# Designs tried in a protein design chat: VHH binders against Probable cyclic nucleotide phosphodiesterase syc0937_d. Part 22

Target 1, 255 residues: Probable cyclic nucleotide phosphodiesterase syc0937_d, of Synechococcus sp. (p05675)
Amino acid sequence: MVEDFAGDAMTLSIAQITDLHLLVDPQAALRGCVTTPRAAAVFGNLKQRSPDLLLLSGDLSEDGSPASYERLRDWVEELGCPAIAIAGNHDQPERLTEICGRSPFMGEPVYSIQGWRIIALDSYQPKRIDGRLRGDQLDWLDQRLGEDSSPTLLMLHHPPVLIGVTKMDAIGLKDGPEFLEVIAHHQQVRLVLSGHAHQAFIQGRGLTTFLGCPATAMQFDQPELPAGWRSLELEPDGSWRSQIHWVDTDSIHFA
Below, E stands for the ipSAE of ESMFold2; O stands for the ipSAE of OpenDDE; V2 stands for 0.75 times the mean of E and O plus 0.25 times the DockQ between their complexes.

## First folded at step 17 (VHH; framework vhh_nb_b201)

Design c3 (from z2 with K56S S102K; at its last look DockQ between E and O 0.45; V2 from the best seeds 0.00; counts 0 for: pae E 6.1 > 2)
Fold by ESMFold2, look of step 17:
Structure c3 (fold): chain B 255 residues (1-255), chain A 119 residues (1-119)
Amino acid sequence: as target 1 above (255 residues)
Amino acid sequence: QVQLQESGGGLVQAGGSLRLSCAASGFKFSNYAMGWYRQAPGKEREFVATIYSGGSTYYADSVKGRFTISRDNAKNTVYLQMNSLKPEDTAVYYCAAGPWFKGFSFNYWGQGTQVTVSS
């Protein structure tokens, strides 16, 4: 008997991870950081949390290697959680698509889930570090937002706002002002998630909150910080909560 | 390597119909969003339609209700059925492809096929 189930009051539990910078060799370092063990520890943490949806907001692989994407695929499959992945500036989008191109990875840019819309945006530019959404994607987004006023979460790799760090702001979203102009016309956009900056940040603009997620790899603001990830709890009425989780992998090394 | 080849363009009277095809190779077609864009002489390239790997479709306002995008994953082909054509639809039509995980971005473009709608 399933009459006792009340699905209309469901909280949507989301995990965001970003900037894993996986390498073909799982023991290889990037700028002094051995990235694979850090990401693995975060996936261990995610298994304990059992989120409803995993958001992977780019720079999943550092070298774009098949092996790095195969490792990511295997971890996401083991977690058993639906996932939405976007490319960051270090990714190879064609390989990401080939290797992470089926269940549990989801293939649409727009989802309606438990009273929210989740929209994935593509800021990737071939052979560039900075990002751009381009006019056709911005027009598409404007149209999608104009069609439905449900509470909306947007995800892109490059922060669309200046975060106050000169080096990061120089390689952020180049058409950020145009993006912000689109968002300003749509009050239902509650959350905009990004990666790229390897640090947590929070900014408000009107009813919209911009959340930067720390990396599973190295953090640029405080290099001693461990792997980080973000949890979100979304309510059908449009309210939400967010928390940063730190997964200390250095304290378990037997050195 | 990656190849997108459009066909089906031509000269048609206003009010008529055409079906464009785009044959794709060099990537796993079922994992990619496919789209159509057009460019009239002296104008910017303009979005026409997109179909995602899961089948969702999106259209420019100027073509809604007249154009239909579809895909056949078994044949690696995307189509654009164009009905009730107007002189304003005259353009070179380009097929485009991008990864399924991207929001709305295309990495590969075809050579284009000319559509001319006469009064």
Scores: ipSAE 0.076, ipTM 0.559, lowest interface PAE 6.1, mean pLDDT 88
Fold by OpenDDE, look of step 17:
Structure c3 (fold): chain B 255 residues (1-255), chain A 119 residues (1-119)
Amino acid sequence: as target 1 above (255 residues)
Amino acid sequence: QVQLQESGGGLVQAGGSLRLSCAASGFKFSNYAMGWYRQAPGKEREFVATIYSGGSTYYADSVKGRFTISRDNAKNTVYLQMNSLKPEDTAVYYCAAGPWFKGFSFNYWGQGTQVTVSS
C-alpha cells in the first residue's frame, strides 16, 4: 500500500536536511561545531521557502537523547509541512520513532506525491558506523519498484556509491553493489538521496542520479562552509532540478 | 520495559482458521510498525506480515490472500487472522515491533505462540 497525497500535477518542492547531529545541550559543540544553532538557522531558512515535503536523511541526533528529537519535532511542527525521517548511524531508532513517528512525520515507507513515488529505506545497523540494507529489504525494494513505474526518489542515510573519499567510502553502504543491482532493473528510479557524507556530491548511472547533501552540522573537508541543505523541484513528467543552499548562522535566529 | 505477548495459537485442521493476538506495552505502540514472523522446526525464522503505523500492510507470498494483519492502537494490539491454514503453516509465530522505517527489521520480539496445522 502507498500513501497517496492528493494534489494537482504541479511541481513538488522538497527540502532535504541531513546530519544535524543535535545534542541534548543546545549549546554543546561537536568537534567545535555548535550543531543546534546551525540546524535552527536552516529551519529558519526553510520557513521562508515553504517546501511541500521535508526529507530528513539521518544522523538527526548525535547522542540519541529525547531532548534532541523533541527539539527537531518542534521545529518540524513549526515549519508546517509533512516530513519523512530516517535513522542514521548516530540515531537511536526507537526514540526517533517514539518522538518523530506521527504527524507531521509520516509513518510509511512508500509515498505517491504529484506523480512521483518516494521510498524511504533504512540502512541503520546497531553499533556500526557503516550501513546495510540487507537481503530482506532489498527484496522488498525490488517488489515495490516492480509494482509502479512512476518516477521514483529513494532516500537512505548511507551513500550507496563510492564518492572518492577514502574515509567516507569505508563507512558507506556495505551492500551498495547489491542495492545498485536492484535499481539497475528499474529505470523509473531517477534520484537516490543520501546523507552521512557531510558534503554535496552528484553521480549518474543510467537514468539514476545519486545526490549527496551537505550537513546542517560540520562539513567534512570543508570546515569553512556553513550549514547546508538541498532543495529539489520534481516535475510530474519525471524531470527534476536541485540546488544546494548555504545558511549563514551568524545572521539568522530561529526562535 | 517493552513487552510483546502472543496468544491465540493452537492445533487446527487443514483448511481451518486461527486468529493470533499480540498485546504490546512499554513503547508508543501507535508509532511503531508491527509484524509477524514464524519459525518451523529446522528452518530459519521467516517474515509473515507487517503493518506500518500508517496502516500499510505487506505479506509474504506464501501467506498472501490467506492471512490478514491488522492493528488496534487503542488496545495496543496487533492481530494475525489466518485462514485456509495448511500443514506447512505449522510453526512458532512471533510478534515483532520496530521503527516504521525498518520495514522488515524489528527491535522487539515476543516469546512466540505455537501453531500446528494437522493434515
Scores: ipSAE 0.590, ipTM 0.821, lowest interface PAE 1.1, mean pLDDT 92
ESMFold2 (binder alone), look of step 17: mean pLDDT 87; pTM 0.887

Design c4 (from a4 with H101M; at its last look DockQ between E and O 0.01; V2 from the best seeds 0.00; counts 0 for: pae O 12.9 > 2, placed apart)
Fold by OpenDDE, look of step 17:
Structure c4 (fold): chain B 255 residues (1-255), chain A 119 residues (1-119)
Amino acid sequence: as target 1 above (255 residues)
Amino acid sequence: QVQLQESGGGLVQAGGSLRLSCAASGFKFSNYAMGWYRQAPGKEREFVATIYSGGKTYYADSVKGRFTISRDNAKNTVYLQMNSLKPEDTAVYYCAAGPWMSGFSFNYWGQGTQVTVSS
């Protein structure tokens, strides 16, 4: 099933957040990082921006607790835009779907929005840090991409490309090469968004750009950086703009 | 193989005009956004202008009203008309191709063409 969203025909405004690593205790720290206030600050910033669509690219929860997902749900509801959420390796997928699987969250994997196609992919593997789409999903993706030639944005948690950080590359998408082979046959794929890396990156292959997103939680290899998120502006002709945003988390609290 | 070849650079007096061209090959030109960047000696490369596949254009503030980017898909060429040139416009101008409007990088880059504006 394909979901259609109506909006401004001129530009689609998207916000991507990733790697929130929310905990049951909102005051608890992960590796010295109090993740809840950081995420709250980002949502505060998002409210000012009023995106048309929110993309959550995994590791939303650290402990998979209902409380962590409920907190996220409440924030998304308050933000007031549709949201697409996928699981990272720290998530509990069933609980994520249970709590974040209804409006404003959309549970379909394929969307048509203002001339763009958005496809959410699942790279989660039980009890593993690294990701894998597996053959069935890759075949599914190939079929979906064969059905529509609209400019397409793909979202998955694990980066499908090597980013040059040994430790991260070791736990990326294990069937990345196979994924890349699939999308190489579909030129309409313009963007591939991912999380997991806890840092921004950009790579290009033909018409496809691979974008990493900073975490709302800690940044890897750059612990001095605050919470971050990515904005996208998608144009009907398939062109796009993207920007990284950093949010000062010291002065902002989300009630 | 992807190729971007700039031409049209040279020496011009302040207040003069120059038209740069970039001939592209090795990819489906009509699907790509095209852009111009420039780099002055001792400075970082900076965005000048971009044109989307659909024809939408964007400019750096420093060149708005003076520069015009255009494209001819039949010729696989992007142009930069530069009017009212200033000494501060002196730089190596680079042609770029990619799927996005502007940013840190494009997928492909030319070798650049020198533009020198004398006072």
Scores: ipSAE 0.000, ipTM 0.238, lowest interface PAE 12.9, mean pLDDT 90
Fold by ESMFold2, look of step 17:
Structure c4 (fold): chain B 255 residues (1-255), chain A 119 residues (1-119)
Amino acid sequence: as target 1 above (255 residues)
Amino acid sequence: QVQLQESGGGLVQAGGSLRLSCAASGFKFSNYAMGWYRQAPGKEREFVATIYSGGKTYYADSVKGRFTISRDNAKNTVYLQMNSLKPEDTAVYYCAAGPWMSGFSFNYWGQGTQVTVSS
């Protein structure tokens, strides 16, 4: 039993970018990758798509420098859509907060938009590469999921599942099993997005799909690949589709 | 250089009210999530309430309906209005601040203020 409401149907367009690894010097390289031009090229693509929501899933700066965060802020402001940012293990959360803590960056971890809930989770641990959500955040999440059964997208930096890459799995989300136990009680959780691994992956568990997003910087699985980012199209009924986009910086021309 | 200073604690009879304040300095207050935690003797520190930079609030179940968190960005101050106090609310209450993004990485903590609720 399906009814069409042509004037009321809206697809929610989301862009996810992650692991930009911006540096104070925009010409600086990290492992042979000049990270700033790659991120800039992705933002050029995003401007043309005009997404409804931008998700920035961590490792936005490599060196935590004010200049790198100011550059990110300027790009996000130019794009103009609401943005949700979280910190990755390379970020300096206080600087990110001080510099990017205003519109269009949203200052709340739970957002309702076009029939979906987007919940940002903080897996950052000071001075550590791996992630942890901790019991108080997991209890909070359980309560949030218990009070609203809308289709839900969760975002965190560290993958909460083993992805089959030993090096990445060793530095993933350390309390991933506890997280999985929480979301197992909540069937409205359709998507869990992460970064950190610098590669695309897909893993299903019941009604929940776990999606890893490639970096705008270097990719760890296929170093020859260019900057990557994810588009998502979400429907009010909880269905969705996703696509990975690769941005060839040699093909980008400024008019 | 970040400083959080709580005030407003004290001794109060069951059923009474108190208002805690936390004066903040050394960071861009309006960009941060602010929270209250408490610790009773022999127990772990326990979440009480959080208010995000966008104004959204969350409460522990044990205080919901009795406590209200609020903030005044002009005065860099967060408040906890505590009504219908019970002996179980006796604890040292700590003000906390964290990044506005997810808000659960509370990196800054006050020294605490004692609240004692007597029967």
Scores: ipSAE 0.471, ipTM 0.779, lowest interface PAE 2.5, mean pLDDT 90
ESMFold2 (binder alone), look of step 17: mean pLDDT 87; pTM 0.883

## First folded at step 19 (VHH; framework vhh_nb_b201)

Design d1 (from c2 with G103T; at its last look DockQ between E and O 0.67; V2 from the best seeds 0.00; counts 0 for: pae E 3.3 > 2)
Fold by OpenDDE, look of step 19:
Structure d1 (fold): chain B 255 residues (1-255), chain A 119 residues (1-119)
Amino acid sequence: as target 1 above (255 residues)
Amino acid sequence: QVQLQESGGGLVQAGGSLRLSCAASGFKFSNYAMGWYRQAPGKEREFVATIYSGGSTYYADSVKGRFTISRDNAKNTVYLQMNSLKPEDTAVYYCAAGPWHRTFSFNYWGQGTQVTVSS
């Protein structure tokens, strides 16, 4: 069964945010980055855009504190669109679910929205930085992709491809090759979104494009860059557009 | 403290039916995915069915069309209706709970209930 978001055959506007690394103390800094104001700024920007769907691709919290997730929940509720949140390696999955497990947060792995299928995958491994989907989930994915030919967007936290940064590639999706083998048999997979890398990247294989998203928190190897997020415009015919957005907190006033 | 308590197991003849229940406590039930697994003697634990918070369900191929998973959030209970039971369905059935994005590695488990299907 698929959760169906009924809508007109029109452009689906998606916002992806990732690697917020929220902390219990909203004034606390992670590696010199005060993550809460950055996230607040991004959500301020999102409110102006009014996306149809918000994708949160993990590392939402740095410390797994209830306060960090509650803050996120409040922002998402204020934004007013449905949200799909998965856990990154810094998250506490149970607490994430306890606090961010009801509307507007959705609790399904598969969605049908305006001609697109969206599948959220779990690459989280307890007490590990790197990710794995594992065979049972890969089999499940293969089955799901076999039952529907709609243009499909996949979301997971860990990049399933090598991005050419040694330190990041070392802690990516360990069963990336297996994942790639699965989706190679399903041409409807048009987009694979990931976080974790704290930088944008783009790679293509066949009809599938792999997109990395800048972090809402600090950018790796680019500390001068502000908070980032990615917008997607998905068309019913399977075409899509994407853009990286940067939000400068210096020009943002918080009420 | 998280608790999952299975009930409804027993002995049934082939072709018969059973309804398992799992009462849950210690977590926000309505936010969690629930599942059933089973373990037959000498075999590994295997997936039977999962129901997500939104109501979508997934089944093992071996039980599709025969088993139905459902939930009552008001009662914090998940059910497994088992129809057309076969001897190969004989196993200890376990209730599981976890985040929807962690259903391939459930966090919480019941003690299990024995289901025996005689020929």
Scores: ipSAE 0.785, ipTM 0.884, lowest interface PAE 0.6, mean pLDDT 94
Fold by ESMFold2, look of step 19:
Structure d1 (fold): chain B 255 residues (1-255), chain A 119 residues (1-119)
Amino acid sequence: as target 1 above (255 residues)
Amino acid sequence: QVQLQESGGGLVQAGGSLRLSCAASGFKFSNYAMGWYRQAPGKEREFVATIYSGGSTYYADSVKGRFTISRDNAKNTVYLQMNSLKPEDTAVYYCAAGPWHRTFSFNYWGQGTQVTVSS
């Protein structure tokens, strides 16, 4: 059953942020990228846009430190919209849960919002870079998709499709073929969002579109690019549009 | 230190009922998904039920309609009400907690409580 978060019969405005790689020291660099100011600039940009929902698709902290998660929590609270977060391979899931497991962060795996279903999936594997959903989660997903034919957006950290970059494909979703078999039986799955790859990509398969989001930190495909994020506009009839945004750190400052 | 302690197991005749409890400590209980798994002799541990931090519940097909999972966040306790029990439900039942609200890869496990259903 559908419950509205922002109101009835309206376009749903979503922001996707991924691969922030926050560090305990806000001036620390990772591969030449000072990650904290980049993420802060993105949050400043988002404040001006007022999204209805924030999706945080993993690798939120590089070092898993409490301070990095507290900083993320404070930014999300200041933004003032509901957030769904998942863990990426760099995250510490227990700390993410303990520090960010409260309003406005949401604690359910399935949401019904303005005619869409949003389903968060857990591809995290302890002590591994690659991802896996496992048979029990895949069976659960199949059951959820069989219960409701509303247009559906799935979010996971690891791309479930090969993106044509050898090193990224080697550390993607290991049970991607099993995942693809599950969603092939459910035409209402319109969008599958991921991070991990630090680059934008788009692939189609039937009625399903797979979208990779660039990082707020460094981009692997074009290292000169600044912080990136994705906007989505979802219509009740299942149509959608998406745009990538680039944000220079000198444009917006948080103190 | 995280602790999960099951109680309420025992011997019951087929068709009967039992209620399992699991008391949790050492983490912010309201932030975690909680679950029940079971393991019969000679079989792998299998999923029974899960309840998420917001209250949503999910069940294995073999127990749906007979078992009910619930939680009391004020008491840091998760429950499994088992009705219409069958000999096939005989197993050690384990309480589990996942650090994230939508996970089936639970990180914390109890020691288990035996449930035996006689014909």
Scores: ipSAE 0.353, ipTM 0.714, lowest interface PAE 3.3, mean pLDDT 89
ESMFold2 (binder alone), look of step 19: mean pLDDT 87; pTM 0.885

Design d2 (from c2 with G103M; at its last look DockQ between E and O 0.68; V2 from the best seeds 0.00; counts 0 for: pae E 2.8 > 2)
Fold by OpenDDE, look of step 19:
Structure d2 (fold): chain B 255 residues (1-255), chain A 119 residues (1-119)
Amino acid sequence: as target 1 above (255 residues)
Amino acid sequence: QVQLQESGGGLVQAGGSLRLSCAASGFKFSNYAMGWYRQAPGKEREFVATIYSGGSTYYADSVKGRFTISRDNAKNTVYLQMNSLKPEDTAVYYCAAGPWHRMFSFNYWGQGTQVTVSS
């Protein structure tokens, strides 16, 4: 069974946010970055854009505190669009589910929305920084992709490709090659979104494009950059557009 | 405290039916994915069925068309309707719960209920 969002054959507007690293104390800083105001600024920007769907690709919380997830929940509720949230290696999955597990948060791995299929994958490993999908999930993915030929967007936290940054590649998706082998047999996979890397990247293989998203928190190796997020415009014919957005907290007034 | 309690197991003849129930407590049931696993003697635990919070279901190939997983959020209960049972279905059946975004990684488990299918 697939969760189907009813809608006309229109452009689907998606916002991806990742690596918020929210903390229990909204004034606390992670590596010199006060993460809460940055996230607030991003959500302020999202409210102006009114995306149809929000994708949260992990590391939503730094400390896994209830307060961090509650803050996120409140922002997402205020935004007012459906949201799909997966866990990164810093998240506490059970608490994430307890607090962010009901509308507008969606609790399914597969969606059909305006001609696109969206599949959320789990690369989280307890007490590990790196990710794995593992064989069972890869088999599941292969089966799901065999069922529907619609243009498909996959989301996972850990990049399944090497991005050319040694320290990040060392802690990416460990069974990336296996994942790539699976999706190579399914040409409908047009987009693979990931977080974790705290930077934008783009790679192409066949009809599949791999997109990294800047962090809402700090950018690795680019501390001068502000909070980032990615927009996507998905067309029913399988075409798409994407853009990176930077949100400067210094210029944002919160109501 | 999280609790999962299975019931409904027993002895049944091949071709018969059973309905398993799992009563859950100690977590927001409606937010969680629920699942059934089974372990036959001398074998590893294997996936049987999962139902997500939104209602989508997935089944092992070995039980497709015969088993149906469902849930009643008002009762904090997940069910497994097992039809056309085979001797190969003999196992201890375990109820499981976990976040939907932790696919195939349930963190809560019941004690299990024995299902025996005779030839």
Scores: ipSAE 0.756, ipTM 0.871, lowest interface PAE 0.7, mean pLDDT 94
Fold by ESMFold2, look of step 19:
Structure d2 (fold): chain B 255 residues (1-255), chain A 119 residues (1-119)
Amino acid sequence: as target 1 above (255 residues)
Amino acid sequence: QVQLQESGGGLVQAGGSLRLSCAASGFKFSNYAMGWYRQAPGKEREFVATIYSGGSTYYADSVKGRFTISRDNAKNTVYLQMNSLKPEDTAVYYCAAGPWHRMFSFNYWGQGTQVTVSS
């Protein structure tokens, strides 16, 4: 298990990948995109970069098949990087848990690591494409944030803010305003990461920055763009840097 | 098939203690979050405690400091040690299991065990 090291001034290197949309058939296409080779190329990129922590922000499988989760598990195990995964609206949560619920995947919703808190939130709703955190999880979050003022990164699948794309905003986080009310009382929340939208975005609200990560699969804003992923470098004082990486599909290195 | 079977309920005097057990089968127990909920007659089912696959615990305010959740992965069993019991703790107690990334959305439920705390 990854633990915070008291007194160390360490930079935390994070990779976020999202919306892999893996299929049982690794050569199957979704909307003209063969999703498995694209995700494999991103894992090749990650292996060369060697991040400290991998964040998997949902829609990891398109069809929820055991084979798709087994491929993801094998890739994450080969990378050897501790990983935090959440379900997106396409995932099958029980299969994700059964197949990927072991080291290096981490099985806790709150982690303290290198001066930061990382909190994974569940916005999945059975049989729906939109997201919701619900009152019980929002109350839990408020209590967790009240207990510790360390710089905090939150991760959820559905964007909790409107991104200015009507179709995507209609299927975002339905209790986003309630979520925003909770975090407005906790200035240590520096970053909120999401997927779902298949495009990069950045919005600031006070000291909090909301970051949307592009998909490893198809991008909705610019369909010609290749697989994407986000790197983050977090400092113990709450400062951070972020970069989007685009991976050419003819550079597939991760079998 | 997934099964959760609670045991250890019964009648106890206020101030007493009781330990509930829940034996689980049909899933990879060590991969799941386990929890306890309770329901008094005419009331909504309410959260009591959760233990995540990594071992971290979370408790409702009403039981914090009095109840302890624990798990034994070798026996596929989760426990709830209940100390300093009060008449308000009288309820049917349910064992629950769910994907840890689903937080408070437990997918599997036991049939419940009655706990009655006499004044």
Scores: ipSAE 0.447, ipTM 0.763, lowest interface PAE 2.8, mean pLDDT 90
ESMFold2 (binder alone), look of step 19: mean pLDDT 87; pTM 0.887

